# Ledger of designs, part 5: VH-VL binders against ADP-ribosylation factor GTPase-activating protein AGD1 (AGD1)

Target 1, 225 residues: ADP-ribosylation factor GTPase-activating protein AGD1 (AGD1), of Arabidopsis thaliana (Mouse-ear cress) (q9fit8r1to225)
Amino acid sequence: MHFAKLDDSPMFRQQMQSMEESAELLRLRCLRFYKGCRKYTEGLGEGYDADIGFVNALESFGGGHNDPVCVAFGGPVMTKFTIALREIGTYKEVLRSQVEHMLSDRLLQFVNGDVHEVKEARKRFDKATITYDQAREKYLSLRKSTRLDVAATIEEDLHSARTTFEQARFHLVSALSNAESKKRFEFLEAVSGTMDAHLRFFKQGYELLHQMEPFINQVLAYAHQ

## First folded at step 14 (VH-VL; from q5 with light chain E98H)

Design u6
Fold by ESMFold2 at other seeds, last read:
Structure u6 (fold): chain C 225 residues (1-225), chain A 119 residues (1-119), chain B 112 residues (1-112)
Amino acid sequence: as target 1 above (225 residues)
Amino acid sequence: EVQLQESGPGLVKPSETLSLTCTVSGGSISDYYIHWIRQPPGKGLEWMGTIYTSGTTNYNTAVQSRVTISVDTSKNQFSLKLSSVTAADTAVYYCARHETDSSGAFDIWGQGTMVTVSS
Amino acid sequence: DIVMTQTPLSLSVTPGQPASISCRSSQSLLYRYGKTYLEWYLQKPGQSPQLLIYKVSNRFSGVPDRFSGSGSGTDFTLKISRVEAEDVGVYYCMQYIHLPYTFGQGTKLEIK
């Protein structure tokens, strides 16, 4: 509903051009944002790998139930700590995946899908415009002496060219309207969903560590004896 | 009955930003393209830019680097901002409507507002 | 930019006599579908411009029959068959088929 009137006028085409330029500017901003999202999710993935590596090293340092170092760490309570640390890493991997799905994929769809469709629709429209203009010129040049079957063919070609032109024009209008609508609403939803994913990540982390607090205090009390 | 009314400060200092509003009454702004046109005292008309129903714009290349046209649909208002003004920007500023190709480009004009750029 | 050139720039007419204003564009104003987008505006003293003629020859609503437009391609004419006192002002031609939209320099019409 970004177009009030669809008559093919100078201002209608100027509006289309302005929307194409706006979509291209947003595509460039989306590409930069996508690169930032990729760096962020890559960092989360590296952080997850590091979390797992840290837990594995702690488990290896502690050894088995016969190891004096394991006894010094408080045995079964230290196992709870390593399990908790591993779960925190898992929450981070969930966040990484959610940011990728909710934001990164949507940014890329806009760039590679929606704006690409606008550019392809423009190409089809330009081609159909040329064909329609040529068919109109042939029709307007008909003579009284033109053979009836030739005139009928020219009229048929004009009708076909007009139909193809109108289809291409409305397809371009639709592609432009879709891109403009996504500009307004879908990115706000994607960013808001990403913020909610961060909220859930921190809440899960807090709740897990809150459950560990009694065990932390227990180990600290023994370490001070 | 559609009416347009320009408003804003009549005096702006050099290098500052000129800011005007065009208020639409008696009609639906979702149907209109809005144009800004200015007229220096005693001189002709210069189109500055257009905002379309999509919210996108085209500007005159002569002022493109300094002009911004926008819309606030909740207030039925359009705005013009022109940055880094000089005495050459002293003019009457008009907003004008386009609705349909079955009529003219600018079938309704506001009364205009004079803006003077001086120290 | 399409340059719009009006002649004369000033015109003094006795009441009841005809007046004619020419407008020449630097490029053809013929657009698609046989339509030509040349418009005429009148700015009366102390007023904003008002639309008179659109698409060369169509009078805007409320414009008196004494105003007529003609022309094609790059050459256009506004005629007033019988000038009245209310016709005093500056007349502008304008095009909008190409950006930027451009106006003629204006033709000031006065009564002798």
Scores: ipSAE 0.737, ipTM 0.913, lowest interface PAE 0.8, mean pLDDT 89
Fold by ESMFold2 at other seeds, look of step 21:
Structure u6 (fold): chain C 225 residues (1-225), chain A 119 residues (1-119), chain B 112 residues (1-112)
Amino acid sequence: as target 1 above (225 residues)
Amino acid sequence: EVQLQESGPGLVKPSETLSLTCTVSGGSISDYYIHWIRQPPGKGLEWMGTIYTSGTTNYNTAVQSRVTISVDTSKNQFSLKLSSVTAADTAVYYCARHETDSSGAFDIWGQGTMVTVSS
Amino acid sequence: DIVMTQTPLSLSVTPGQPASISCRSSQSLLYRYGKTYLEWYLQKPGQSPQLLIYKVSNRFSGVPDRFSGSGSGTDFTLKISRVEAEDVGVYYCMQYIHLPYTFGQGTKLEIK
């Protein structure tokens, strides 16, 4: 926990405010990062679409069985190239999905979930504070001449308002602690996972093309005759 | 017994950054808010800022654009950095702690360290 | 900013006589639950400030009972019932219910 003492004091309230301001600043940074991540994953998706389009165009260029262009490329050459290019495209789609899940979704959860909960908890706390203040004022205005049933109602309202206030206060503490703890570890983990996803993407691509290298060299040698 | 000790250079050139540390002994820094307060020679006291147990801060608006307070939990130390200093920043700089509402705002103070800003 | 105004700014007192220092804030220092966050500090010659009184009237640990604080709202008083030589220094009032935290100008207490 990021709170040492929970007594409702001026400094306690000032600490809460400082944490709320810090969370809001981080929310703005996360929103900008999220927009960058969205643009990146959209680019990967567009790249996948382009990969498929390129493969389709290559296959169509090969045409029918007796077409002179098809003879020049040969059926087995076209099949091996189009299969490999489609597999590379699937690796890219996996990367896009992993970046979205590991990073984009977590950034959005922080912005729309965790910080939103801080703001809602603050609103509930402020409302409960006002209600408790009003109940205290009524209680402190009681006189010995006040009717017993009126005094009992005022005392019950005070007890209820105090309970709601304390619940709202500790809920706000919990929301702030949650948002603060996310700063240190979740974002570093998400970025690191994204780097690992890129490593795997390039490794798979390299391994696929490496296995094809003898065939590529053979076709190049034939084309240079 | 908790003790606070400020340290840092006694002389800083104008436009440079003043950098001080407050070392805490005899207690855990996770329990305390730490404040920085300064006193120009022959003048009164000015609160500069507070760092909370969360690591978040509040600063006096008079210095807010130039001040940074931070913590190094591994060294039980707090730091004050004040950028773009002028002769007006010449003062004794104190760190002080707050522990509980039942013991006042600044119940323990360091000895203070004099910082002079001159060419 | 809450302005804290002390009077007098300087005070000379014969040992054994009482002393009284006034502090006025530009806004009420009343906080929630009936608490008022007005404090008094003493800075002895060549020393750091030390806490004397917190929340208007509570003596900090080790502070002699000849020191007392009183007041409410915007007007506060520190009294020393019998001034001793060790009481020489500059006295400050301070508030922290609103940022920035602010001190009074100080009242220098001297022995005649």
Scores: ipSAE 0.683, ipTM 0.893, lowest interface PAE 1.3, mean pLDDT 89
Fold by ESMFold2, fold request of step 17:
Structure u6 (fold): chain C 225 residues (1-225), chain A 119 residues (1-119), chain B 112 residues (1-112)
Amino acid sequence: as target 1 above (225 residues)
Amino acid sequence: EVQLQESGPGLVKPSETLSLTCTVSGGSISDYYIHWIRQPPGKGLEWMGTIYTSGTTNYNTAVQSRVTISVDTSKNQFSLKLSSVTAADTAVYYCARHETDSSGAFDIWGQGTMVTVSS
Amino acid sequence: DIVMTQTPLSLSVTPGQPASISCRSSQSLLYRYGKTYLEWYLQKPGQSPQLLIYKVSNRFSGVPDRFSGSGSGTDFTLKISRVEAEDVGVYYCMQYIHLPYTFGQGTKLEIK
């Protein structure tokens, strides 16, 4: 992603405009993706709350120490099940947090930071362009009869306006280049990291439940007699 | 020495998508804006769109709902796709290069490829 | 869209005689910094177009000096001081200061 031609030409400005329009379209897509991400992480949070509620209900059904229902369910094995189920809920909350930080935060930074900078840089560029155009018109209107102090002021103003204009132009180029670079790399990285977070979540859950397999078999054996 | 060459199917059925490539040889495509320009038989020239070095595009409003221009950097190729074609899209299609303000808008052209839209 | 209007649409010239083609734009082609972006292209029979003149009056590399361009604002002229057989083809003016880029309708030059 880059600018090959830095001369201020019609095609240079048309490229800048095309990149600004691309950034705005991506901003809208990022906002929509952000809303989907929030809905997903809210669902994970609600799922965690439901996990805790389920475990609490299971513990209450079994009662306290020496509860006859607890003895009927196999006693200490049920306590291991409820501890494991709480731990799986904790893994879900970790996943929720990872998705939030890897996707939600990056999407908002693009919208509120990177695209905002492009818009501010465009405003400064437009203002500097007007000032430079006006200074050029005054300079080109100079005659041999113009007073020396007036001519010197006009030439000084032209130099200052040109310097400010070039700074604003290259700042806008930098802001546009930054926004384009982020859409090609950063979002793929964020989505891939989210997939890895899901892999870790399911792997941890599987390993925990695999350790519970002997206790599951114990309860199933009682259910058959 | 930079050269451009258009290629693609010469015959496309109505309502289908016209798909062409522009292959660049003898130069770095990272330095060039690429334009697509078409010419119906016996008629004048119509600019269709431009792809910039950033990968972003501008299209002629007459075709912007149907046209897509893209780049494949690994193949040193640019692509034109025009959907929902009709007989009015029958033309010679050119790609052209812009490199610098000091040498004009379209300083190098491909040889062109004829595309006929018919059943 | 900026309409580019060429006159004449067809021109028949005796070899060695001058030729003149006019192009009128529907809007000024004056750009920032005093630059005007009007170009001329020649499409020889059976060939792709080739750039002749850029920014009103600058000859592209390899273009003979018998070709000259002039004009400002909305009115532009391409002149050939002495027409030769190799000059046969269709001439187009073009602007790219505003989107969409537009060409004139073309002027066919023939030898009489």
Scores: ipSAE 0.722, ipTM 0.908, lowest interface PAE 0.9, mean pLDDT 88
Fold by ESMFold2 at other seeds, look of step 20:
Structure u6 (fold): chain C 225 residues (1-225), chain A 119 residues (1-119), chain B 112 residues (1-112)
Amino acid sequence: as target 1 above (225 residues)
Amino acid sequence: EVQLQESGPGLVKPSETLSLTCTVSGGSISDYYIHWIRQPPGKGLEWMGTIYTSGTTNYNTAVQSRVTISVDTSKNQFSLKLSSVTAADTAVYYCARHETDSSGAFDIWGQGTMVTVSS
Amino acid sequence: DIVMTQTPLSLSVTPGQPASISCRSSQSLLYRYGKTYLEWYLQKPGQSPQLLIYKVSNRFSGVPDRFSGSGSGTDFTLKISRVEAEDVGVYYCMQYIHLPYTFGQGTKLEIK
C-alpha cells in the first residue's frame, strides 16, 4: 500500500532498501522481546508449579476436613483458603498461556517468518536482476549478421528474464508491504492484549480473595482469642 | 494542483533543535516522496534527506546523526528536525516533491523558509 | 559522494545570443536500462528552484523550447539558443542516482 507504482527508478530501489533496513532493525528488537517473553512465561509456569506444591503441603499438614488438626486450624475455613490458593494458581496458568499465544508466538512469527520472507524475496530479486542484466547485454550485442535462430533465442530469453524479474520485484514489494503492515498495527494489538490479560488475571485474583476477607478476619480473631 | 509550503520559526539558538513543517495541499500525501533541501545564503543547494511513501527515510550522511524527517498523514504534513544546530545550519530550507510515476524529479518546490542560527 | 562540477561558474550574455553550461560528474550517471537521471534547475532571483530538464534531455512542461539538454556518462550540457531577460538566475545540475543526491555549484547567468 506504500508503493504508488512499481517504477524501477533509483528512488524506488532506495525506498526498498530503506524498508529492508527498517525491518531488520525491528527483527532484532523483536528477538530480544521474544526472549524476554519466553523467560517471563517460563517463570509463570514455574510459579504455577510452586503454587500447587505449596497448597499440597498445606493440605497435607492440615489433614482432611474430618481431621482434628484441620478443625483446630479453623476447620472448613482453612479448606476454603487452600481451594482459593489452588484456583489462583490456575489463573496464573491461564495468563501464561495468553502471553504465549498473543505475544510470544507473534514475535517469533515476525522474526522467523515475515522478515525471513523479505530476505528470501530480496535474494530472488537479486538473482533475477543479474539474469535480466545478462539477457539484456546479449540482446544489445546482437548484430544483423547474427543467425536468425540464435537471435530469436536471445530475444525469447530476454522476454522470459524480464517476466521473472517483474515477478520477483512484485514478490519483494509484497513481502516488504506485509512486514511494514505488521510493524504498524499487529504488535500494538498483541501488547495491548497482553496488558488486558494481566488486568483480567489481577481482577480474578482480587475478586476471589475479596470474598475470603470475612473468613480471613474470622481466623485471625480466633487465633488472638 | 499540488502545492508545498514550509513553515517554522525563522530564528533558532545554537545547540537547539530546528523544527520545520511542510504542508501539502491539492494532492494525496501518500503518493509522493518528499525531500528537504537547504541553501546557505549565497551558496548552493544541499539535499538533506527523503521520506518515502512507506514512511521510511534516507538522509545525507553529512547530517544523518542530527536530522529526523517524519510525516503526519492526518494533517497532510511533513516535518524536519535538525538537532544541535550551529551557525553553519543557517540557510533557506525547501521541501520538494518527487513524482514517483513520471521522471522521478523534483518538479514542485515550496517557497522556502529562512532559518537563522544565532545567539 | 558524486561531485557535480559546473563550468562556467558565471556567464554574461547579450540578449538573443546563445549560452552553454557544462556539468561534469565524478562518475558515470548511467543507470540500468540505458537511463540517466540528470536534471537541470533554474533558480531565478528571489525564487525557489524550478525544474527545466529531466533525464538529461526532456523539457519539463511549460519550459520554452530554447532550452535543451544533452550528454551522457559523465559529461552533460544545458544550452539556451536565445537568451532572454527572464532567463537570468543560477542554473544547477543535479543527480539522484546515488545517495547522497548532489547538485553542481551553480552557474550564474546575467544579461550583459
Scores: ipSAE 0.498, ipTM 0.820, lowest interface PAE 2.2, mean pLDDT 86

